# VHH binders against 2-(3-amino-3-carboxypropyl)histidine synthase (dph2), part 26

Target 1, 340 residues: 2-(3-amino-3-carboxypropyl)histidine synthase (dph2), of Methanocaldococcus jannaschii (q57907)
Amino acid sequence: MLFKTIFYQKLQKKVTTLFNLETERVIREIENLNKNNPKVIFQAPEGLKLKVEKEIEKIKQYFKQKNINIEIYLWGNTCFGACDLIDNHVKNLNVDLIIHYGHEKLSYANPEIKTLFIPAYHIFNKDEEEKILNDIKNFIEKHKSGGKKVAIATTIQYKKLLKDFNPSIILGCRGEVKEGDVILFVGTGRFHPLMIAYKYQKEVFIYNPLSKCFDKISEEEINKFIKKRILAISKLLLNKPKKVGVVLSTKKGQCRKRVFDEIIKLLEENDVNYLPILVDNISPDILFYDVDCYIIVACPRIVLDDYILYKKPIYTPEEFKLFLKNSFKYKFDEIKEDDF
Key: E = the ipSAE of ESMFold2; O = the ipSAE of OpenDDE; V2 = 0.75 times the mean of E and O plus 0.25 times the DockQ between their complexes.

## First folded at step 17 (VHH; framework vhh_7n9e_1)

Design t1 (from r4 with S31D; at its last look DockQ between E and O 0.63; V2 from the best seeds 0.81)
Fold by ESMFold2, look of step 17:
Structure t1 (fold): chain B 340 residues (1-340), chain A 119 residues (1-119)
Amino acid sequence: as target 1 above (340 residues)
Amino acid sequence: DVQLVESGGGLVQAGGSLRLSCAASGFTFSDYAMYWGRQAPGKGREWVSGINTGGYSTAYASSVKGRFTISRDNAKNTLYLQMNNLKPEDTALYYCAREYRQPDWKDYWGQGTQVTVSS
C-alpha cells in the first residue's frame, strides 16, 4: 500500500523554515505598475525557489480573481546574491518588474529594470525570538561589564530581528563591520566570521540563530585557512605560469572591470601570456582552456569556497598580486565600489 | 540527495526516557550545525535544542533544559536527543534539521518521529 509513503512525503513537505516573502507588498507593487498585462520575473536563491513557486500560484490566483492579465516568469538559473542582476539576460523581453528575493540592493549595482528586493527575513516564533534577543543582550552586557564594546554583524535574513542592535549587514562579497572591541557574528557558516576576524584583527564570536549556540573563531582555524591559500600562491612562485586565464564575470554586481584591467596590465608588464575570458556563471565545467591557472575576477567566494573543484588552480586578484609581489602577507579579496 | 531520517520515537509513560536518532546522508554531516524541533497536535512548531558542528556547544529551550540532552556522532553521521523525565506535554512529532546557509538557502528537515507520553 502507498499510503505510508505518501504520508511521509506530505510530512516532509509540511516541515520547512518560514521566510517572509511579503506577498502583499509584491502584489501592491505589481498593481502600481498600472499596466495591462505587465511582465514580471521572480528571482530567488535555490533554497527559496519552491517557496516562491507557491507564492507565484497565490499571486496568479489573486490577479485571476480580479480579471487582470499578467505574465509571470520564474528565473530558473542560480541566484547566489544581490550581484545576480538579470537585466542583461532579459532585456529583450520588455520586462516591467523583477522581484528579487533573499537580498538587498547593492550600492554599486543598480538594476536598469525596475526591481523590488524582498529580503525574505527568517520568521522566528515568539519564544525563539525572545531567546535569540536575550542571548545576544546577555552577551553584550557581559562584555560591557568587562569594558568591551560589542559590534554586531549579521546577514540579510536576520536584519529585521536584530535591528535594535544596529548590526553591520554582510552584503555580497565584502564584510564591512562597525567599530567595536569584540565582534559578534549572528548567522550561519564560518567563512564570514573568519574573514572578519582576519581583516580586523579582532576577537570574533558566533551566535547561530538556528542552533542558538555560541561559538568562537580560533586562531588555529584562521591559520589553517590562510596556510592553504598561501601554499596555493607559493606553487606559482615555484612553477611560474606561462599562460593565465583571466576570468571576468558579467554579472552586474561582480563585473569588476577596473580590477580586470589592472590584472591584465600587470600580466603584460611581467610578460605573462593570458586568455581573457568573459562568463556570467563561473563553474568548473566551463574552465577547460590550455592555461596554467585562472584569476577569477568576480566574487571572492567562488575561489575560496570552490577551488578544490577546479582542474587548474584558481586565484583571486589579491592572491595573484601577492604572487607578483612575492609576498606572504595574505589579503582577502572583496568587492568595492571602485572596482567597476 | 540530502536526507534526514529520525527514529526512536514511541509510546512511553510519564517519567520515562527515550533516545531519538537522526541519520544524516547526502552531505558532510560534520560541517553543519544541527537542531531538533517538535510539533504537538494543534500547536505551532517549537524549537527544542541545537548543537554546533563539533558537538561541544549546545542549547536548549527552557521547557526541556535539564531533561533533554542533544549530542552528535560525526563518525556515524548521527544526531541524538536523549529525553529523560518525559511529561505528557512533550508529546509531539520530533524532527531534526540541518542549518540553511548562504548562498543557496537550502532548507532540510526530517520527516519526524512521533513521541507520545502517557499520563
Scores: ipSAE 0.825, ipTM 0.947, lowest interface PAE 0.6, mean pLDDT 88
Fold by OpenDDE, look of step 17:
Parts: structure tokens; C-alpha cells; sequence
Structure t1 (fold): chain B 340 residues (1-340), chain A 119 residues (1-119)
């Protein structure tokens, strides 16, 4: 028992990493396989891959010292979220365990191979934690004094830190926030808070836990974003597509087959010719078909974030529906549990 | 490739001033929140100051509040840290960092510039 504690303590001192990769938990999970020469695959977002590589080295060393053989792989392809599971890709390898970093399991994306999800919580020192928590508390109190209830939303890496605030966890593909008059999004970037602001039509403030600065989604920002997408949709009205590529991702958490079928039906009803396309990873280079535009039945962020990278217009299912309905009331596409 | 290069560090006497710069390249600087951190010998990384994308919101650690000023010039892709009334306890390697975002989780920081404050 003492040797295990010393080893783990030594491993903790050099944590130059911003994220808790829960090394001990991973090791325990591997040990619990009770298998000789277990095969374990590590999957991580691009920015975590190098950090996970270092973890793999530590883990290898641990098992080596115990004279336990382990077969370990680092997944070299994408990890965009808990929607991006690799179980189907590695069925032929007889994998015993997948370690998935950076996310929590989605209810509608079930791996067939045992998968341990490591959220990779951001590690703050005590002073930073205190500052962040106090800043948020002060924000809440300020609004409360004005008779407003604040709902807290965040991303997975800050879930543990903000546990006492009972935050809603926001995904890139889904943003559900609890009841409040005002929403405080705690996190980085502007995509999530923008999406939430539009969806709920409430004031959305931002607290960035890295910069520790406050910000706000402005109406102007919302309008600007929506106008751009409406403009994109309006182009379809000007030039009705003759043929549409309908792209369905095979990623478990993105393979929205029901949405796909609905879109196909709508296209048929409207006498729009279409090309159904199945892909794992959607990228500009693989969409070269003789179609006028693409409907991306996958993560909506592919369209919303990367549309400029594509040679032809790409649309979310909801956006294309707006075209078909001749509506300009924009609706953010979200992945729902019943999409599958 | 994303690069962050710090400059402006050096040796200064207590009560003195330094201005640090961080030159950013390889990304749209104006789209990202930035922050300064520091690491003193034998100590862990410490957050010092942060600034939002537009530069109108800033934050400071309690230890540097009133003495340090963070700013940015988005046109020049440069982050600044004006350090006044420097103290020996401010001695550290100062580094600039960019916020990471989902889904890529890419965090970037510079190599740092050494600030040494003599008593």
C-alpha cells in the first residue's frame, strides 16, 4: 500500500499539465480487467494527445514494474467529443478497454467496447479556484440583488470546479440550460454562449476561467451571426439546388439516421434530387461531388464553424428546412436523443 | 503554427518597472482571450493577468493588482504587461498564453521571459 502511494505522489509532483488525466483511475481500470496482456486504446482530443502520450508512458512504466504485459495504442485520429467513439473502428483488434479523454458519456452514444471516460478537468491552483468562484458568486449576487436569477452553464472541463453552482453542461451540439433570467456561461470561446443566447433569447454573460474576464454576448453579435446564415440560406432561394449532397456521419454520436431520413423525405417531397453520402470524418477535401450544396447530417458545428472552408455551400438540416419552408426564422441545429 | 514569443524581461531593482511583450502568430489573435502567467523557481505556474478579445475587460491576481496592467494591440498581434513597482517576489519566468477551446483543446503558451527583481 505504501509503495503505491509513493509512486502516485511522485507522479503528481510533476504534473505540469493543465488537466487532470486521472492516471490512477486509468490504471485501476486496466487492472480490473484481470486479463493477461490487455489491449487498451487511448483516445483524446488533438490538444490532449501529447499529454496523453506522456500518460501512456507512465502507465507503461507502472505495468512494466509489475511485470504485467500490456498492449497500448494511442488513437491517432479524431476525438471531437463523446460523439466520436472509436469502438466500431477497432472491433477487429479485440480491444479490451478504451480510455476516452475530455468528455463524458452521452446517453445516445453507446460504445460496444468498454470505455472509460476521463473528463480531463482543468487543474487550477487554490488561488485561481478561489478567484474564479468568488467572481462567479459576486456576479450571481449582483444580479440577485436586482431580482434576477442566474443560470450557470459551462463545459465539461470546469464541471468539477463549478459543482456547487449546479451548472448545465453545454456541448457543441446541444445546449440545454436550466431556468434563469440571466445566463452565465463559464468557459472559453463564443460559440456556446452565442448558441445559448439565441436559443433562449436571454442575456448571456461570459466568464472565461482562463483569462478570468467577464464578457457578454451582444445582440449585435447574435444578429451578425444569424444574418450570415440567413444570407447563406437565401442563396438557395435565388438559385434552387438541382442536386443536393446529403452527408451522414457514421460516428455513433453524430449518426443522426432519423434526421437523415426526414431530410431525404423532404427532398423527395419537394422534388429535389439528392446524393446520399456516408462518411466518418467530414472534411472539405472529401466533398467534391457534382452537387450544388451539401446538407450535413452530423455535428452542427461542422457547418457553423467551418462552412467557409468548403467550396460549395453546406447547411445544417434545420437550415435547409428553412429553405424548403421558405422561412427566415433561424433555428440552431442540435443533436437530440431521438435523432438516432 | 501558433507561436507566442515573450520579450522585455530583465533585471530590475525593487520599485522599478518593466514592460513585457508577447508577439503572437499563427492564429487570429483578436479572436482569442489571452493571459499572462509566471513561474518562480521551485514554484508552480501562477496566473497573473488576463484580457478578453476586445481588450476592454481585464483581470489581475491580487498580488499584482494596482501594479500591473495588461493590454493588447490586436492590429499588431501583441499582448503587453506593464509592470510597475516591482517587488522581489515578482521574480519569475513570465509567459503569455492563449485560451484553449473545444473541440481541439489546444493550449498554447510561450517560452517565457525572465524577470528578476533585486532587493
Amino acid sequence: as target 1 above (340 residues)
Amino acid sequence: DVQLVESGGGLVQAGGSLRLSCAASGFTFSDYAMYWGRQAPGKGREWVSGINTGGYSTAYASSVKGRFTISRDNAKNTLYLQMNNLKPEDTALYYCAREYRQPDWKDYWGQGTQVTVSS
Scores: ipSAE 0.916, ipTM 0.975, lowest interface PAE 0.4, mean pLDDT 93
ESMFold2 (binder alone), look of step 17: mean pLDDT 84; pTM 0.850

Design t2 (from q5 with S53Y; at its last look DockQ between E and O 0.66; V2 from the best seeds 0.81)
Fold by OpenDDE, look of step 17:
Structure t2 (fold): chain B 340 residues (1-340), chain A 119 residues (1-119)
Amino acid sequence: as target 1 above (340 residues)
Amino acid sequence: DVQLVESGGGLVQAGGSLRLSCAASGFTFSSYAMYWGRQAPGKGREWVSGINYGGYSTAYASSVKGRFTISRDNAKNTLYLQMNNLKPEDTALYYCAREYRQPDWKDYWGQGTQVTVSS
């Protein structure tokens, strides 16, 4: 018992990372397999791969000291989210456990291989926590004094920190914000707050817990985006596509088969020729077919953020529906549980 | 490759001033929030100051508020920290850092510049 405590204490002291990779939890999960020479695969987003590599070394050392053999692999390909599961890719390797870093399990994406999700909570010292919480409280009070209710949105990394604010946890491709007059997103970057802003067509305030600064997605920015997408849709009205590529992702959390079937039906009903395409990773270089445009049945952010990178026009299912309906009322596309 | 290179540190007497610079390269500097941290000997990392993408929002730790000023020149891809009325307790390795973003999760910070304040 004493040796375990000392080892864990030593492991905790050396973790100088911004993220809690829950080393002990991972070790326990492996131990709980109760298997000789278990096969474990580690999957992580690109920015976490090197950190996870260090974790793997620690874990190897731990089991070596216990004279337990473990077969470990680091997944070398993508990890865009909990939607990007690898169980189907490794089904022939008799894997016992997958460790997935950076996300929580999605209800509509179920791995067939036992998978431990490590959300990689951001680690703050006490002073930073206090500052962050106070800044948010002050923001809320400021708006409350003006008769406005603030709804808090965040990502899984800050869920524990913001527990007292009852935050809505959102994804880049899906999320619902609780009722409020003002939306405050707490997190880094603009990826998530843009989704919220586009979905609700409302200004979104941002608090960055790293910089401790405020920002916002403005109405102007939202309108600019909508105008660009409406313009893209309007081009289809001017030049009706003769043939459309319909791209379905095979990623479990993006394989929106019901949406795909709906789109196919609509195309058939409108006498539009189509090419159905299955892909794992969607990228500009793999879409070179003789079609006029593509409907991307996957994460809508592929279209909304990266459309400019593609040689031919790409559309979300909702956007293409607008074309078919001759409508200019923009509808934000998001992944729904019923899409599968 | 993303690079952050700090400069401007040195030895200064209590009450003195220093201006730190952080030269950024390998990414669109103007699109990222930035911050300064420091680490004193035997102590953990401490957040010092932050600035948003456009430079119109700034924040400071209570220990440095009123003495330090963070700024940025997006045209020069440079982050600054003006430090006035320095105290011995400000002695630390100062580093600049870029926010990480999803979905890539890439966090970056510089190697740091040493600031030593003598009594």
Scores: ipSAE 0.910, ipTM 0.970, lowest interface PAE 0.4, mean pLDDT 93
Fold by ESMFold2, look of step 17:
Structure t2 (fold): chain B 340 residues (1-340), chain A 119 residues (1-119)
Amino acid sequence: as target 1 above (340 residues)
Amino acid sequence: DVQLVESGGGLVQAGGSLRLSCAASGFTFSSYAMYWGRQAPGKGREWVSGINYGGYSTAYASSVKGRFTISRDNAKNTLYLQMNNLKPEDTALYYCAREYRQPDWKDYWGQGTQVTVSS
């Protein structure tokens, strides 16, 4: 099982590099430490780890040829986003620099160890770039002819490619989009565009830069998703919980202590018994307590993407607040600066 | 384990046809956009064609439009590429690929199937 997955990942080494890891910039930042035998940790999302392994090989060779000693580690545990800072895990190792791939720094998550964020922009060949840019330009012109301004939203991988369209960069925990009459989401997956369509009450189209296909979020899709979550809240109203697990992630960019405290206060005010639980990584196998449900104070995507994997119902803080208020006006949870 | 296995390649005369298949396993195939790429010796990877999760939206590189047809059968977890009016410049190793997504960035490509078009 696991062997076959690793086997196919290694075979993908034959293809050209999909992502710009900015090797020269990383080397310059290590040299700028001006230290003998600096200690550097490389951190990346799971899908970039094998590519970063190769990057480390190149960087080691560079410093070896210059007769410069360097101590390099790859962070082997999960990295889910810019919120996943590892300072506390490695404080006893006297680390001089962390290289954090695939993300940009979050305003509400400040590393205590010097950290270089490398976005790892997707590298498209010229023919792909031309097609993508022309497809998007044609889409914008068609809507402009109909009197509609198109706002572009995308994810970090495509930020550089789309710079001339002034795109909004969607952070996995927030969907903030600039002004427009319709929204074109340039990216993969349907969760972000669905969330944006609901939040802004606007038409959301999708352009997938990998398949190069256009698509659209329908009202039916939105309603189906919202109905599932409202039904989960309604079932909770019918069978009110006697005891609730309240889970707080200790990850620096997910540790919404203020939200956690607010939820505890609400449970106490409503005479609901609870178990406060601290975890680093939230997963189904570590939530085995004698409770009726869990409130997950972390990244909202854990609930919305993974709820079916859990043995007990799980809710976002916003969903549980709707239960307490007996409200059916669904609101997506998102991480905000004042949550911490 | 995510697995993409291409088949249907071979040697064919110019003007001929081939049908490529990509058997997918280890993930919910019907939830992902898919695409075909190719790589000729000494050249970089070239995007060929893409298809959305439901199979109703497709796209083609200008070099193959009108000659190639991408399709999928979500009940059989299989991606297809029908290749008609083949030309020597279509000679390449053909890969099927699954889109990567946030937050894990996991991209998958098959090992590829060789297509050789003789003149």
Scores: ipSAE 0.803, ipTM 0.941, lowest interface PAE 0.8, mean pLDDT 87
ESMFold2 (binder alone), look of step 17: mean pLDDT 84; pTM 0.844

Design t3 (from r4 with P103Y; at its last look DockQ between E and O 0.65; V2 from the best seeds 0.73)
Fold by ESMFold2, look of step 17:
Structure t3 (fold): chain B 340 residues (1-340), chain A 119 residues (1-119)
Amino acid sequence: as target 1 above (340 residues)
Amino acid sequence: DVQLVESGGGLVQAGGSLRLSCAASGFTFSSYAMYWGRQAPGKGREWVSGINTGGYSTAYASSVKGRFTISRDNAKNTLYLQMNNLKPEDTALYYCAREYRQYDWKDYWGQGTQVTVSS
């Protein structure tokens, strides 16, 4: 019966990606509160929650062994980004510190409760780090030999690894890319590199630090994505909506009230009935109203990545404006500081 | 539910070959880059090989380059690792993995399949 014993061992201890949760820094910041029985909330993206649960147990044991009282809570709701601040949700709990994993502070989203941001950088072993850095160095030199400057864009997980390349960090639903003739996106997924390629009209390559493969955003891929969204907008032209749900997220980093007001004004100017809807988290199950479509004033990824999950069409504010202009020149929605 | 199930491991003599398979379900397989890792007893995890979404771009650790071939069949939702000219130092538990996405951090690894290379 050795198989069952081995199976239970693997169920309890599974191989997983390692991220630096900076345990000692978190402990130090809690101690620096200099309070008896401080109240601390831990917040993390869904994929980090089980790792943060284990982190909490380590921190609880540390303070227990030092005979120091502490109240620790895990925020159970989802967190998709730095825009997802919870300080307003927990004001009445007299919280002393929020630990926010997986992100950096956004310039336009200021917490009212002291918040420690822990980036949770991906931990690679030395052989992996060496290969990744050499692959990128060789890519840069190859393009430099062809007279082209390479700009590096990445996400928070790889910021520390790539520090010597001075990368642009894509934060929240927006990121500016530094000057270059070509752009190398170091990360996973094709959404951000596709948007960057369209926005800057430059060659965008991908280096995936997990698979360690290079790839490129093709013109065909861009055209296919844009055609799909233009087709969705064209359906509005053919069937003018009778009533539109306009959804505003109350999350500090997504609550683009100025954009919301602009959309409402446009709907009124065009004699389109609407339902203004406030939500914290946007999901298919909470959008059940008697409307023909929704305009989602929040992170554009909700529309562009998740539209197939919704029973009614959803659009970004920029896509709705294109409908009104009868325009085929697609413009990606982005969160800007002036939106608030 | 995302599920990755490795198979094809076993006992093989040095110089021999094995083909590992990783059956994927619960996600759009063709939309994700995939990779293989391995872990020998008492040692840290080692990245072995990776492949892009379309299957036309591949990468290998120097220790396996020229001997291992990664491939995928997107119609069958299956990742493969052809291992030739196996050496005793290739003995390890082999895991397939799906890349996480930056916004949700959801990593997925299979349970692994044991490869043991004698002599």
Scores: ipSAE 0.822, ipTM 0.949, lowest interface PAE 0.6, mean pLDDT 87
Fold by OpenDDE, look of step 17:
Structure t3 (fold): chain B 340 residues (1-340), chain A 119 residues (1-119)
Amino acid sequence: as target 1 above (340 residues)
Amino acid sequence: DVQLVESGGGLVQAGGSLRLSCAASGFTFSSYAMYWGRQAPGKGREWVSGINTGGYSTAYASSVKGRFTISRDNAKNTLYLQMNNLKPEDTALYYCAREYRQYDWKDYWGQGTQVTVSS
C-alpha cells in the first residue's frame, strides 16, 4: 500500500501539464481489466498527443515495475471529439480498453470497446481559482443588480471549477444554455461561444480563465455571419442545383442517418439529383465530384467554419432546407440526439 | 512554429521600472488572448496579468495591481508589460504565454526574461 502511494505521488509531481490527465485513474482502469498482457489504445486530440505520449511512458514504467506486461498503442489519426470514436477501426485487434482524452462520452455515440473518457480538466492553483470564481461572481452580481439573470456556459474542462454556478456544458456542434437574460461563456477561444451566439442569435459574453479577461461575441458579428450564409443559400435560389452531393459521416457521433434520410427524401420530392457519399473524415480534397454543391450531414461546424476551404459550396442540412422552402430565416444547424 | 521571445528584463533597484516585451511569431497573434506569468526561485508559476484579443480588457494579480500595465500591439505581434514601482518580491523569471484552446490543445510559453529587484 505504501509503495503504491509513493509511486502515485511521484507520478503526480512529474505532471507538468495544465490538464489533469488522471494518470491514477487510467492505471486503475487498466488494472481492473484483470487480464494478462492487456491491449490498451490511447486516443487524444492532436494537441494533447505529445502529453499523452508522456503519460504512456509513465504508465509503461508503472507496469514494468510491477512486472506486468501491457501492450499499448497511441492512436495516430484524428480525435475531433467524443464523436470521433475508434472502436470500429480497431475491432480486429482485440483491444481491451481505449483511453479517450479531452471529452466526455456522448449519449448517442456508443463505443463497442470499453472506453474510458478523460475530460482533461484544467488545473489552476488556488489563487487563480479564487480569482476566476470571484470574477465570475462579480459579473453575475453586476447583472443581477440590473435585474438580469446570467446563464453560465462552459466546456468540460472547467466543469469542476464552475460546479457551484451550475454551468451548461456545451460542445462545438451542440449545446443548450440554461435560461438567462445574459449568457456568459467561460473558456478559451471563440469556437464554442460562436456556436452559442449563432444558435441563439444573441450576444454572448466571454470570460477567459487563462487571461482572466472578458470578451464578447457581438450582435454585429452574428449578423455578419448570418448574412454570409444567407447569401450562400440565395445563390442556390438563383441557380438551382442539378445534382447535389450528400455527404454522410461514418463517425458514430456525426453519423446523422435520420437527417440524411430526410434530406434524401426532400431531394427526391423536389426532383433534384443527388450523389450519396460516405466519408470518415470530411476534407476539401476528397470532395471533387461532378456535383453543383454538397450537403454535409456531419458536424455543422465543418460547413460553418471551413466552407471557404471548399471549391464548391457546402451547406448544412438546415441551410439546404431553407433553400428548398424558399426561406431566409436562418436556422443554425446542430447535432441532436434524435438525429441518429 | 509558435515562438514567444521575452526581453527587457534585468537588474533594477526597488522603486524602479522595467518594460518587458514579448515577440510572437508562428500564429495569428491578434486572435489569441495573452498573459504574463512569473516564477520566483523556489516558487511555482504565478499568473501576473492578462489581456484579451482586442486589448480593451486587462486583468492583474492583486500583488501587481496598480503597478503593472499589460498592453499589446497586434500590428507588431508584440505583448508588453510595463512594471513600475518594482519590489524585491517581484524578482522572478517573467514569461509570456498564449492562451490554450480546446480545439488545438496546445499551450505555449516563452523562455522568459529574468527580472531582479534589489533592495
Scores: ipSAE 0.696, ipTM 0.899, lowest interface PAE 0.7, mean pLDDT 92
ESMFold2 (binder alone), look of step 17: mean pLDDT 87; pTM 0.877

Design t4 (from r4 with K106R; at its last fold request DockQ between E and O 0.61; V2 from the best seeds 0.80)
Fold by ESMFold2, look of step 17:
Structure t4 (fold): chain B 340 residues (1-340), chain A 119 residues (1-119)
Amino acid sequence: as target 1 above (340 residues)
Amino acid sequence: DVQLVESGGGLVQAGGSLRLSCAASGFTFSSYAMYWGRQAPGKGREWVSGINTGGYSTAYASSVKGRFTISRDNAKNTLYLQMNNLKPEDTALYYCAREYRQPDWRDYWGQGTQVTVSS
């Protein structure tokens, strides 16, 4: 056993990315409950959980110093987004406050328990902030001199840093962007920039604030992605399904009951047999039924990111509608307020 | 399980060169942007250089621009930092990092490799 080495490694501070967990604000909101022994649950994305564990220790020490009893829990299951509200899981536990890290409240997902959303903004040092802001300003000016207006889109982690650019904030599975001739997506990953480029038929550039590199979404990249999904839909046209699993997520931000009902109606109108399935978390392990394919009525990213992991084909509601219409004009599925 | 292992550090005279490597495993390396950071004793962590998934877009801190070159070999799952014309102020523990993404927010940093530049 390597006891000394393991012990030393446990004591060594690990290099980590810093996020603003707004300790003072959380403490203030707990104090504002004005209750003896309030019950508080902390919820966070998987990668923030260890940081939130340390946050909880700080908060416990603060209230112990003031001789205030507090009952604190960490929600142990994964939090995948703002749509992942836990109030229905703890409804009868008399919870006074939920602290939800890494997201903002969605307009279409209303918690029943008081919930404080803490965005967990990325903390950049001064030199990094200056470089990021200057890189973006220079990009905007270069395009302005060429007669092009730049619209900025970003994700929650960078909202505060970029506030002076009046960015569109990409929340959930929706890619709404303000008007511009070109779009600069400030963030990581290529899914949202690709979706935006296709949706708006505009040039989309990427600025990654971590690598501080510029990039661009190419037409080839868009066409390759769209072709892959069109081919998946074409399989249905060639081999019409006899029985379809229709899966509805019970998560408040994903429980698109109106869309589910529309799909059921379409299946009945086309004499296609179906199995309606309710789930909380969608994964390959729980979809083992005797169906030809599944229609996933939830966050569209489940289909578009994870389809290869499933033993049966999975489709978004919009993709299934394209099959029924014999249409090849691909449309990304998006969560809307009236879907519920 | 994601692993980032730096190597290639050491003691070098001012004006000299070193080549740092970062061996990556446990994820699809070619799908992620990567970057280098450094931390001198008693100082805060500094971003040094970044590179996009394909390796054709790079960026550098002003303190190292023109002297350092970031690159990647996606076939070998390896990130590199070529460090030329080294200065005593480049002395630091150098870390490679993989970008975090939604929904997991997981930050991944190596344990670092020490670079010491003598006058």
Scores: ipSAE 0.824, ipTM 0.947, lowest interface PAE 0.6, mean pLDDT 88
Fold by OpenDDE, fold request of step 22:
Structure t4 (fold): chain B 340 residues (1-340), chain A 119 residues (1-119)
Amino acid sequence: as target 1 above (340 residues)
Amino acid sequence: DVQLVESGGGLVQAGGSLRLSCAASGFTFSSYAMYWGRQAPGKGREWVSGINTGGYSTAYASSVKGRFTISRDNAKNTLYLQMNNLKPEDTALYYCAREYRQPDWRDYWGQGTQVTVSS
């Protein structure tokens, strides 16, 4: 027992990363397999892969010292989110455990192989924590004094830090925020706050816990985006598609089969010819078929963020529905639990 | 490749001033929030100052507030830290860093520039 504690302490001291990769938890989970020569696969987002590699080295060293053999792999492909599970990809390898970094398990995406989700909480020192919390508190109080309720949204990396604010955890493909007059997203970048902004069609304030600065997604930006997408939809009205590619992702958290079926039915009802396409990863280079446009039944952000990269028009299911209904009231697409 | 290169450090007497620069390349600088950190000998990393993408929002650690000023020139892809009224306790390796973004999760920081403040 003493040797285990000392080793864990030594491992903790060497963590120079911004993220808590929960090395001890991972080790314990592997040990709990009670298997000789367990096979473990590590899956991580692109930017975490190198850090995870270092973790793997530590873990290997730990088991080596214990004279325990372990078979470890780093997943070399994508990890877009908890929607991008690899259990089906590695089914033939008799994997005992998957370690998935950066996300929490989704209710509608269930791996068939035991998967440990490591949220990769951001590590702040006490001074930073205090500053972040105070800045957020001040923001809330400022709005409260004006009679406005602030709803806090964040990513899983800051969930623990912001626990007292009862934040909504946001995904790039799903933005459910609790009730509030004002939305404050706490996190980095614009990926998540854009989703929220699009969904609720209102300004979203941003607090970046790294820079400790404020920003926002403006109404103007939102409107500009909506206009662009409406224009894209309008083009379909001008030139009705003769044939449509309907792309369904096989990723568990993106395989919205019910949505797909609904779209197919609508196309049939409207006498629109279609090509059903199954893919794992969606990219511009794989959509080269003789169709007029594509409906992407996957993460809506593929369309919303990357539509300009595609040679032919791509649409979310909701966008295409607008065309079929001859409606110009834009509806943002998001992944829902009942889509599957 | 993303690069952050700090410069402007050196030896200065207490009460003196330095201006640090961070030259950024390999990414759209204007699209990222940036911040300065420092690491003193035998101490952990400490956040010093941050700035948003447009430069209109800035933040400072309590220890440097009123003395340091962060700024950026997006046209030049450069981050700055003006340090006034330097104190011995400001002695550290100063580094600039870029925010990480999802879904990429790529965090970058420079090698740093040494600032030494003599009493």
Scores: ipSAE 0.925, ipTM 0.976, lowest interface PAE 0.4, mean pLDDT 93
ESMFold2 (binder alone), look of step 17: mean pLDDT 85; pTM 0.859
OpenDDE, look of step 17: ipSAE 0.916; ipTM 0.975
ESMFold2, look of step 20: ipSAE 0.824; ipTM 0.947
ESMFold2 (binder alone), look of step 20: mean pLDDT 87; pTM 0.881
OpenDDE, look of step 20: ipSAE 0.901; ipTM 0.975
ESMFold2, look of step 21: ipSAE 0.804; ipTM 0.941
ESMFold2 (binder alone), look of step 21: mean pLDDT 83; pTM 0.846
OpenDDE, look of step 21: ipSAE 0.924; ipTM 0.976
ESMFold2, fold request of step 22: ipSAE 0.791, 0.800, 0.800; ipTM 0.938, 0.941, 0.941
ESMFold2 (binder alone), fold request of step 22: mean pLDDT 89, 89, 85; pTM 0.894, 0.903, 0.861
OpenDDE, fold request of step 22: ipSAE 0.920, 0.922; ipTM 0.976, 0.976

